# Ledger of designs, part 12: miniprotein binders against Cell death abnormality protein 12 (ced-12)

Target 1, 147 residues: Cell death abnormality protein 12 (ced-12), of Caenorhabditis briggsae (a8xez1r348to494)
Amino acid sequence: SEIQKVLDIDSANENSEEDVEIWRTKLAEHRCGRLATVAMVLFGEKSPQDLRMLISENTMRIEGGKWQLIPMWMRCCDITAELFGLLPGRDELDRLISIIFSTDSPFPAVFSCIVHLFHRTWREMQAKGGEMDKVASFVLEQLRHVL
Key: E = the ipSAE of ESMFold2; O = the ipSAE of OpenDDE; V2 = 0.75 times the mean of E and O plus 0.25 times the DockQ between their complexes.

## First folded at step 10 (miniprotein)

Design y2 (from x1 with K13E F16A M19F L20K M22A Y23L E26K F35L Q36R L43F D50R R53E; at its last look DockQ between E and O 0.01; V2 from the best seeds 0.00; counts 0 for: pae E 10.5 > 1.5, off the site)
Fold by OpenDDE base, look of step 10:
Structure y2 (fold): chain B 147 residues (1-147), chain A 91 residues (1-91)
Amino acid sequence: as target 1 above (147 residues)
Amino acid sequence: SPELKELKEEILELEAEIFKLALEAKKLGDPEKLLREIYRLYFELWKLERELEKAEKNGDPEEVIQELKDRLNELRSKIEQLKERLEELKS
């Protein structure tokens, strides 16, 4: 359900059916599971004005210099997970996710901040569409020092 | 061009080295705000890589390629200076 909500948020963009299905699969298989999709949905629901701003700025970039929303969000979730110490390992991660969901979690808030930072860093680096990993790595390295 | 390929490889190596330097600087508690300089160099390398790729695509003249080489050498020098500074701070 959350996956479909995420896809619906990006439905305004002319994405190929193939890409949508790829993203559906990747969202379902994301290491953070529902934690990721919930964060994305909350971002869209609680910060619609921010999302609109990000999308509008991204749209104004030249072709080839744009990020894709869902891939960007997935990487931001990965960065967030790293900051929260959500280590690889399905069993351990599931346990941690369970704990996070049982308490008032700052995960969505941190996620939101990272999305904005990613967007800004993308601009500053004049990144191209195929450089998601480079931008993500750079953002993560900066955050590891600050947080 | 073999020459351009070599330059591209050198850029990639320097990028990797920058990440290493950043890690080391963090371990030392970011003395003298070295991370700012390190990240700045990373951005410059990234820009240089983009320009190099553009030059390859456009078939730019040797003068442009030489300029890119000169810029790369300058960045390499700066990276080396930061490396030395970090080593001094470790001692």
Scores: ipSAE 0.014, ipTM 0.250, lowest interface PAE 6.8, mean pLDDT 81
Fold by ESMFold2, look of step 10:
Structure y2 (fold): chain B 147 residues (1-147), chain A 91 residues (1-91)
Amino acid sequence: as target 1 above (147 residues)
Amino acid sequence: SPELKELKEEILELEAEIFKLALEAKKLGDPEKLLREIYRLYFELWKLERELEKAEKNGDPEEVIQELKDRLNELRSKIEQLKERLEELKS
């Protein structure tokens, strides 16, 4: 399966086969999980060095200061969907949407950029595992301010 | 409800097919820039799923549901055309 290919990159951390299935089902149930799996598989196939470096840099962080791969993907998908104006709420997203849709492959490509930004922001904030939502909010605000 | 369940299952099947097409196009080095077209169809299918979910929750009338069915049929046709193009490129 395609989701298994991405989880195999993370499974260099000796995840059990049962743990892999649990994360696969969580991705399948998430509102953007199907898009996230496609985007991450394509990211891993297009730039496998980048994906391995992101995971490697994360493993070098202090205990408690690491993001978990699948929750991070799901939050990056939420951020991407928010920027496309696909979730109800924010009026200011029209400007962001026009910029994001300037390319032919907007959602998966933007998702990949947001994964890199999220990883960098997590490091700069010295975030802990329980601060996923805080980092996600900060990333979204940075994108609104720039775009 | 059974009709909406069938539409949801068709969307999931088409999403899986598009996913396979994207991987196949990637293996071939993205000839004729097929990945851009594939991503556009995937995004349209994702939007259709959200609109169907909204219509189900609101209890929208049959004419709205029929409009969603028509869009799904259009997307299915485009996906089959991409599948044929990709198979021809493999030969």
Scores: ipSAE 0.006, ipTM 0.199, lowest interface PAE 10.5, mean pLDDT 67
ESMFold2 (binder alone), look of step 10: mean pLDDT 80; pTM 0.763

Design y3 (from x1, 13 letters changed; at its last look DockQ between E and O 0.02; V2 from the best seeds 0.00; counts 0 for: pae E 9.9 > 1.5, pTM E .696 < .8, off the site)
Fold by ESMFold2, look of step 10:
Structure y3 (fold): chain B 147 residues (1-147), chain A 91 residues (1-91)
Amino acid sequence: as target 1 above (147 residues)
Amino acid sequence: SPELKELREEIFKLEMEILELMREAEKLGDPEKLLQEIFRLLYELWMLEQELYKAEKNGDPEEVIQELKDRLNELRSKIEQLKERLEELKS
């Protein structure tokens, strides 16, 4: 199962076994659900060294300053879907994305960019574990200014 | 609810078909408008699945379930049109 592949990747991020069952449920019920699962699997398959670097940098952060992988990826997928106009109120973004981003593999490429931007923004804001939505909003704001 | 079980299975089948279309579109050099339509259909199908789950949990009337079936049939038709467009690109 693709959900299990995501859970396997998340296990490498040092999450507890109790948390794995919680995230299995959250992925299955996420509003972008199976699209997010496929994007996560493709990211791990196409960019394994990037994934390893992101996890390594996150594990070196101080206590309370780490993001959790699956919640971070889910928010990044939400941001990506919004840019593609897959959420209500974003009709203009389809045209802009087509102009600004390369057409070969646009969703995975945009998702990867947003993951890296999220990671960098988290560090620059010195965010804490409870600030996931704050960082996601800032990332989306940054993207709106360049798009 | 055997009718709802069959509907859930059809939604899952269509989700797998769309994921295959996404992989095929990637191989063909990324026709961006086709890929955007694929993403939109996949999102609508997942939203329909969530509405079906809520309707089953709440015990919604058959009229609500019929509306969900009508939306699924519309999505199936759009998926078939997308398959035809993708096959034309492969030829």
Scores: ipSAE 0.007, ipTM 0.193, lowest interface PAE 9.9, mean pLDDT 66
Fold by OpenDDE base, look of step 10:
Structure y3 (fold): chain B 147 residues (1-147), chain A 91 residues (1-91)
Amino acid sequence: as target 1 above (147 residues)
Amino acid sequence: SPELKELREEIFKLEMEILELMREAEKLGDPEKLLQEIFRLLYELWMLEQELYKAEKNGDPEEVIQELKDRLNELRSKIEQLKERLEELKS
C-alpha cells in the first residue's frame, strides 16, 4: 500500500514503534485519502534528491529543532488541500491541472511546493520539534495572504 | 553552497510573487487569460528548482550554475512584465 511505502521512506530514521503506528493510523484516516499518500510517495520517488536535501538540512539542525518527516508531510497535505479550497472553484482547479501541470494530478506538484515552503518556514521561524502546527498555520496564513 | 542557497531563496521569493500575481489576476476576473501565463511561469520556476537540486547533487558545476542564474533572470524579467501588465489592466 501507499501507506506502507510512505513509512518505508522514513524507515532509515530511528522512529519509535509507537510513533510509526500512530502515523500509520493518521495516514489511513487522513482527510485527503489516497491523494495524501500518493503525493508523499511521488515526492520520495520522483524527486529523491529533493527529499535527501531536505532531510540533510533538517539533520544539521540543533537537537529539538528538527521536524519529523511524516508529520510534516501530513500537514503539508492539509495545507495543499486548503490551498485548493482557496481557489475560486472546480473550474479553476481544472484549469490549473490543464495549464500548469503536465502530470496526471496537480496535487503532488503543489504538495511538493508546500513541502519546500514548510521546510523554509521552519528554518526561518527557528521552529522546535513540537511546533508543527504553529509552522503549518503560519504557512497557510502566508498563502492566504497571497491568494 | 552559499551561492546555490541564495539561488534557492530567490526562487522561493519569485514563487511567492507568482502567487500574488495569481491573486491579482483572479480579482480582475482573469483578463486576457493571464493565469495561463502565470501558471506557466510557476511551472518553470518549479522545474528550475528541480534542476537546482540536481546541480547540487552533481557537485555544482559552474556552467550549470550560470545557466540556472540566467534562466532565473529570464523568469524574473517575465514576472516583472506580468506585473506591469496587471497594473495596466487595473487602470
Scores: ipSAE 0.006, ipTM 0.213, lowest interface PAE 9.8, mean pLDDT 77
ESMFold2 (binder alone), look of step 10: mean pLDDT 79; pTM 0.738

Design y5 (from n2 with F16A K20E E22L L26K F35A F39W E42L R43M R49E E50R Q53L; at its last look DockQ between E and O 0.07; V2 from the best seeds 0.00; counts 0 for: pae E 10.5 > 1.5, pTM E .799 < .8, placed apart)
Fold by OpenDDE base, look of step 10:
Structure y5 (fold): chain B 147 residues (1-147), chain A 91 residues (1-91)
Amino acid sequence: as target 1 above (147 residues)
Amino acid sequence: SPELKELKEEILELKAEIFELLLEAKKLGDPEKLAKEIWMLLMELWLLERELLKAEKNGDPEEVIQELKDRLNELRSKIEQLKERLEELKS
């Protein structure tokens, strides 16, 4: 259900059916499970203006220099999870979701911040569409360096 | 503008510091529910950055930029206070 919601958020973009199916699979198999998809949905619901801004700026980039939203979100979730040392088993995900996404949890804000940091870093690196992992690694490295 | 560039760099640094605080708070088991306070600082910094971008786009006067600088300094001060609190809790 959450997976479909994530896919629906990006439905406005002219993504190939093949890519969508790949993303569906990757979302389902993501190491964070529902934590990832819930984070993405929450970002879209709670920060719609920010999302629109990010998409708009990305759209203005030259061809080949654009990130794809869902792959970017998955990597941002990975970064966030690593910062928090979150590698829960699937049996603990539902409980963890309820805790992490509580009003007192910084996880949603951190995730959001990482998304924006990724976006900015993408620009600064003049990244190409195939450099998602490179940018993600750089972001994580920079954060670890400072921490 | 070199000034705006510097502000953007400072914002980035503060983001990093806030993340550090989050991690430190976690390591300590989130004493005194500091995560919430840190979260609030992150949100404030977020809003500040958005306003900075607007100011840059609109070419706002120096007074607006100065206000943003002042707010940034206030955030930095709050971060330092939290750092001190965390250090005290480590002792």
Scores: ipSAE 0.017, ipTM 0.291, lowest interface PAE 5.4, mean pLDDT 80
Fold by ESMFold2, look of step 10:
Structure y5 (fold): chain B 147 residues (1-147), chain A 91 residues (1-91)
Amino acid sequence: as target 1 above (147 residues)
Amino acid sequence: SPELKELKEEILELKAEIFELLLEAKKLGDPEKLAKEIWMLLMELWLLERELLKAEKNGDPEEVIQELKDRLNELRSKIEQLKERLEELKS
């Protein structure tokens, strides 16, 4: 399953969380469903060097200033869903599809870019572990103003 | 300042170039997953636009303006490299 693959990716690095059952439940309940977990799996499988670099940079941060991978990925999926209008009444995002090209799966391509933007924003804000939603809101609003 | 106005105009031109690169990559079926790299350049340009707006609001010194120009030149170089890669893939 994609959920188990995401948990395996998280467990395979030094920055993994110990409470696997919480993350399994949150991934299963994610409002983007399998679209979210497929995007996460694709990032880990197609961009493993990017993932290792992100984890390495995060590990070097001050205690309390690190993001946790699965929560960060979940917020990036929320941002991606907002951009693609996967919620009722968000048709302004329809025009974004023509900008982002993947022959088969534009959502994972945008997700990957947003993961990089999220990490960069987290680093620049010197965010703490409790500030996940603050960083996510900042990233989303920045994207809305550009687009 | 006139430097900041010129940078705003350059950012607008680069947005147009990046969108044209996205369209061209689509025509070729997104070889080498160029869409990801092009999207990342758009995100870098957006961040630079944000810093330009802050510099304008704060009246920042010439050193800040020069740093913004250097970052913009770096983006131009990356765009040119993508153009070259895309032209080679047409062969």
Scores: ipSAE 0.005, ipTM 0.179, lowest interface PAE 10.5, mean pLDDT 73
ESMFold2 (binder alone), look of step 10: mean pLDDT 80; pTM 0.749

Design y6 (from x1 with F16L Y23K L43F R53E; at its last look DockQ between E and O 0.65; V2 from the best seeds 0.00; counts 0 for: pae O 11.1 > 1.5)
Fold by OpenDDE base, look of step 10:
Structure y6 (fold): chain B 147 residues (1-147), chain A 91 residues (1-91)
Amino acid sequence: as target 1 above (147 residues)
Amino acid sequence: SPELKELKEEILKLELEIMLLMKEAEKLGDPEKLFQEIYRLYFELWKLEDELEKAEKNGDPEEVIQELKDRLNELRSKIEQLKERLEELKS
């Protein structure tokens, strides 16, 4: 499954079993459903160099000042969803997924941009590990201001 | 440097504008594959930001900073061109 692939991407990091299971559940229940997990997988597969770079830079930060990959990705998906105006509702999302998931889908590409923006914003805000929501909210607010 | 800080802020603003353009291109069904071109500008801004940070860290001379400013202006111009193209496609 795409969920397992996402978890495998981050398997090299020392994550607790508890966190992994929490992430598994949250990925499965994510508002964007399969759209989220596919975007994450595509990011890892199609942009491995970018991912490695982001992880490398994040690793250089002091302990406590690092983001966690999967939580970050989930929030970036949320931001991406807002950007595309995706509304809550499983039926609607399933329909959108069927339409969006083509070879020409811009969603994964925008997701990629949001990931990089999140990473940059995290650095600029000198964010701490527990400030995922704060950074995400800031990014989203900035986007809402522009859009 | 206040000047460098301002440049970084401008880069961020342009990145946000690019995201807006991506959305607009998507709404139009991505005619002429504009999304890809817009997306390229994002990474160019990314590279520029990285170079700006390096220049700041290394204390590079004003000539280097000016070059970066010039590149930023060029990117801004390209973004404006894309905006105009999108507006034309909306009509």
Scores: ipSAE 0.000, ipTM 0.194, lowest interface PAE 11.1, mean pLDDT 78
Fold by ESMFold2, look of step 10:
Structure y6 (fold): chain B 147 residues (1-147), chain A 91 residues (1-91)
Amino acid sequence: as target 1 above (147 residues)
Amino acid sequence: SPELKELKEEILKLELEIMLLMKEAEKLGDPEKLFQEIYRLYFELWKLEDELEKAEKNGDPEEVIQELKDRLNELRSKIEQLKERLEELKS
């Protein structure tokens, strides 16, 4: 399952067992449905060196200034979906995922770019752990001004 | 410095233009397999911004900064070529 693959990738962040159960539920209920978990899996499979670099940079930040991977990835999927004008319907997205994944969809590629932009913006704002939504809003507004 | 600030702003603008190019290529069904090419350009811009940040921190000489500017110009040219390719496909 794509959810379990995402959880396996995140296990390297030394998360508690309680956090894993919360994230499994949030991943299953994400408004982008399976498109979100597919994009996350593709990032880990197609860009493993990028992922390792992002995690390494994050672990070197001071306490309180680190993002958590799965929450950050969920917000990046939200931003990506807003850019493409997607309204989440789980059944509709599931059918679309099977077709798009075989033809190299632009959603995972844009998701990857948004992850890097989010990380850079997080650093520049010197964001704290409670500011995930603030950073996401800033990233989305910047994109709207350019696109 | 004002010069480095302008370069960082230009890099951000190009990164956002790349996201637009990916969206435009999706509308056309990615006829020339451009997604990977476009993502490679994004990665090169990201790497260039990282090198610019290191050069600013280290106080590297003007020759190093000029080399980074030349690389940025090369990437800008490649992005313009992709824009032209996509525009021709609309015809």
Scores: ipSAE 0.027, ipTM 0.450, lowest interface PAE 7.1, mean pLDDT 73
ESMFold2 (binder alone), alone request of step 10: mean pLDDT 79; pTM 0.751
ESMFold2 (binder alone), look of step 10: mean pLDDT 79; pTM 0.750

Design z1
Amino acid sequence: SPELKELKEEILKLELEIMLLMKEAEKLGIDPEKLFQEIYRLYFELWKLEDELEKAEKNGDPEEVIQELKDRLNELRSKIEQLKERLEELKS
ESMFold2 (binder alone), alone request of step 10: mean pLDDT 73; pTM 0.641

Design z10 (from y6 with E56K K57E N58H D60A P61S V64E)
Amino acid sequence: SPELKELKEEILKLELEIMLLMKEAEKLGDPEKLFQEIYRLYFELWKLEDELEKAKEHGASEEEIQELKDRLNELRSKIEQLKERLEELKS
ESMFold2 (binder alone), alone request of step 10: mean pLDDT 81; pTM 0.779

Design z11 (from y6 with N58G G59L E63K)
Amino acid sequence: SPELKELKEEILKLELEIMLLMKEAEKLGDPEKLFQEIYRLYFELWKLEDELEKAEKGLDPEKVIQELKDRLNELRSKIEQLKERLEELKS
ESMFold2 (binder alone), alone request of step 10: mean pLDDT 80; pTM 0.750

Design z12
Amino acid sequence: SPELKELKEEILKLELEIMLLMKEAEKLGDPEKLFQEIYRLYFELWKLEDELEKLKEGKITPEEVIQELKDRLNELRSKIEQLKERLEELKS
ESMFold2 (binder alone), alone request of step 10: mean pLDDT 81; pTM 0.768

Design z15 (from y6 with L4I L45I L52I L72I L86I)
Amino acid sequence: SPEIKELKEEILKLELEIMLLMKEAEKLGDPEKLFQEIYRLYFEIWKLEDEIEKAEKNGDPEEVIQELKDRINELRSKIEQLKERIEELKS
ESMFold2 (binder alone), alone request of step 10: mean pLDDT 81; pTM 0.769

Design z16 (from y6 with E17A E44A R71L R76L)
Amino acid sequence: SPELKELKEEILKLELAIMLLMKEAEKLGDPEKLFQEIYRLYFALWKLEDELEKAEKNGDPEEVIQELKDLLNELLSKIEQLKERLEELKS
ESMFold2 (binder alone), alone request of step 10: mean pLDDT 71; pTM 0.595

Design z17 (from y6 with E10I E37L K69A K78A)
Amino acid sequence: SPELKELKEIILKLELEIMLLMKEAEKLGDPEKLFQLIYRLYFELWKLEDELEKAEKNGDPEEVIQELADRLNELRSAIEQLKERLEELKS
ESMFold2 (binder alone), alone request of step 10: mean pLDDT 79; pTM 0.734

Design z18 (from y6 with E17L E44I R71A R76A)
Amino acid sequence: SPELKELKEEILKLELLIMLLMKEAEKLGDPEKLFQEIYRLYFILWKLEDELEKAEKNGDPEEVIQELKDALNELASKIEQLKERLEELKS
ESMFold2 (binder alone), alone request of step 10: mean pLDDT 77; pTM 0.703

Design z2 (from y6 with L28T)
Amino acid sequence: SPELKELKEEILKLELEIMLLMKEAEKTGDPEKLFQEIYRLYFELWKLEDELEKAEKNGDPEEVIQELKDRLNELRSKIEQLKERLEELKS
ESMFold2 (binder alone), alone request of step 10: mean pLDDT 81; pTM 0.773

Design z20
Amino acid sequence: SPKELKEEILKLELEIMLLMKEAEKLGDPEKLFQEIYRLYFELWKLEDELEKAEKNGDPEEVIQELKDRLNELRSKIEQLKERLE
ESMFold2 (binder alone), alone request of step 10: mean pLDDT 77; pTM 0.691

Design z21 (from y6 with Q66E D70R N73E S77K Q81E E84K K90L S91K)
Amino acid sequence: SPELKELKEEILKLELEIMLLMKEAEKLGDPEKLFQEIYRLYFELWKLEDELEKAEKNGDPEEVIEELKRRLEELRKKIEELKKRLEELLK
ESMFold2 (binder alone), alone request of step 10: mean pLDDT 80; pTM 0.769

Design z22
Amino acid sequence: SPELKELKEEILKLELEIMLLMKEAEKLGIDPEKLFQEIYRLYFELWKLEDELEKAEKNGVDPEEVIQELKDRLNELRSKIEQLKERLEELKS
ESMFold2 (binder alone), alone request of step 10: mean pLDDT 74; pTM 0.674

Design z23 (from y6 with E17A E44A L52F R71L R76L)
Amino acid sequence: SPELKELKEEILKLELAIMLLMKEAEKLGDPEKLFQEIYRLYFALWKLEDEFEKAEKNGDPEEVIQELKDLLNELLSKIEQLKERLEELKS
ESMFold2 (binder alone), alone request of step 10: mean pLDDT 76; pTM 0.681

Design z3
Amino acid sequence: SPELKELKEEILKLELEIMLLMKEAKEKGLSPEELFQEIYRLYFELWKLEDELEKAEKNGDPEEVIQELKDRLNELRSKIEQLKERLEELKS
ESMFold2 (binder alone), alone request of step 10: mean pLDDT 73; pTM 0.646

Design z4
Amino acid sequence: SPELKELKEEILKLELEIMLLMKEAERGDFEKAFQEIYRLYFELWKLEDELEKAEKNGDPEEVIQELKDRLNELRSKIEQLKERLEELKS
ESMFold2 (binder alone), alone request of step 10: mean pLDDT 80; pTM 0.753

Design z5 (from y6 with L28G)
Amino acid sequence: SPELKELKEEILKLELEIMLLMKEAEKGGDPEKLFQEIYRLYFELWKLEDELEKAEKNGDPEEVIQELKDRLNELRSKIEQLKERLEELKS
ESMFold2 (binder alone), alone request of step 10: mean pLDDT 82; pTM 0.790

Design z6 (from y6 with E26R D30N E32D K33L)
Amino acid sequence: SPELKELKEEILKLELEIMLLMKEARKLGNPDLLFQEIYRLYFELWKLEDELEKAEKNGDPEEVIQELKDRLNELRSKIEQLKERLEELKS
ESMFold2 (binder alone), alone request of step 10: mean pLDDT 79; pTM 0.757

Design z7
Amino acid sequence: SPELKELKEEILKLELEIMLLMKEALKNGMSEEELFQEIYRLYFELWKLEDELEKAEKNGDPEEVIQELKDRLNELRSKIEQLKERLEELKS
ESMFold2 (binder alone), alone request of step 10: mean pLDDT 75; pTM 0.681

Design z8
Amino acid sequence: SPELKELKEEILKLELEIMLLMKEAEKLGDPEKLFQEIYRLYFELWKLEDELEKAEKNGVDPEEVIQELKDRLNELRSKIEQLKERLEELKS
ESMFold2 (binder alone), alone request of step 10: mean pLDDT 77; pTM 0.720

Design z9
Amino acid sequence: SPELKELKEEILKLELEIMLLMKEAEKLGDPEKLFQEIYRLYFELWKLEDELEKAEKGDPEEVIQELKDRLNELRSKIEQLKERLEELKS
ESMFold2 (binder alone), alone request of step 10: mean pLDDT 80; pTM 0.757

## First folded at step 11 (miniprotein)

Design v1 (from y1 with L4I L28G E35L M43F L45I L52I L72I L86I; at its last look DockQ between E and O 0.02; V2 from the best seeds 0.00; counts 0 for: pae O 9.7 > 1.5, other shape alone 8.782 > 2.5, off the site)
Fold by ESMFold2, look of step 11:
Structure v1 (fold): chain B 147 residues (1-147), chain A 91 residues (1-91)
Amino acid sequence: as target 1 above (147 residues)
Amino acid sequence: SPEIKELREEILELELEIFKLMKEAAKGGDPEKLLQEIYRLYFEIWRLEYEIEKAEKNGDPEEVIQELKDRINELRSKIEQLKERIEELKS
């Protein structure tokens, strides 16, 4: 499928067939993961150069400084859902999400911006592999101050 | 096929949910809460539109694709009616 094309691009570091299937199964079992899968495929289809650039820059980092693609995109989907009021979060975000929606921006466009912001923030924080939640929290806080 | 039958069932569930939300709006429900539900419905519709696009690219029959697109268009039309009702509640 198209998500396999994205994973093949990311396979420069020997992703196994078993690892890919484990992540595919986890994404299919969770509703948020299902949305992340669709958003990931659309991002790869509409912005293939951006996706390759993100993966290439991440692959050049040392082992401890890399984000994992699927967990990162699921967290970006969680951030997007938090802004749109789909998951439990801080209550004040309900009004911020109505403002975002009033600009007629669709979910894929907001998701794409969040993916780029997450990647930039990870780089600027010099984050390590165990710091996914810390980076996600910072990204969400930045969005709250802008919106 | 099982995949198409599943899509039809998911669309039916959204049709029923939108009907319930329209009734709540008619009773004068909280406009911010109702708007939040519309954002969730937009996510579901966007996902279904993507699945329909995949089915079209994979060569599923045009008649099935058109049926699904027509039902999605009706969902979006009803959501626009709901949005208008919610805007009246804010006034």
Scores: ipSAE 0.007, ipTM 0.250, lowest interface PAE 9.1, mean pLDDT 69
Fold by OpenDDE base, look of step 11:
Structure v1 (fold): chain B 147 residues (1-147), chain A 91 residues (1-91)
Amino acid sequence: as target 1 above (147 residues)
Amino acid sequence: SPEIKELREEILELELEIFKLMKEAAKGGDPEKLLQEIYRLYFEIWRLEYEIEKAEKNGDPEEVIQELKDRINELRSKIEQLKERIEELKS
């Protein structure tokens, strides 16, 4: 399944079995549904270098100052969903998709942008492991400001 | 209107430019804050598309059209600045 693929991407990290099962459930119940898992899988498959870079930089941070990949991805999906809600009608979105991304859905592409933005914001805020929601909220607010 | 149509074409060109910058910046090893700036501009472009649509629905007021033109020109300037920065990083 796509969920299992997402979990497998993060399997190299020392995650507890409990966390993995929690993430499994949350991924299955995520409001974005398959858009979320597809975006995550595509990020891992189509942007492996980016992912490795992000993970590497995150790993170099001090203990307690690291984000967790899957929780971060889930929040990035939420932000992405919100952005699409702020975009104009579907017709314009389709035009944007066809011209810029040449894909059936811009969600994975926007998701990728949000992941990078989240990661950078995390660093700039010197965020701690328990501040996932704070960073996500800040990212979303900044995006709302520009939209 | 023809003016709105022109604005739409211009904004689409900017979108393509920004997308190219994203790709180039990503290849460059994620220079500090560069991608963030690019993404910001990208979302500003989205906002402009929305505003263009809104202007069209409201009958294309000249004042609004001029504002949109000004904003597009500003984005062009920023994009060119980013291009220069990216080229400097490549050298």
Scores: ipSAE 0.006, ipTM 0.202, lowest interface PAE 9.7, mean pLDDT 77
ESMFold2 (binder alone), look of step 11: mean pLDDT 83; pTM 0.797

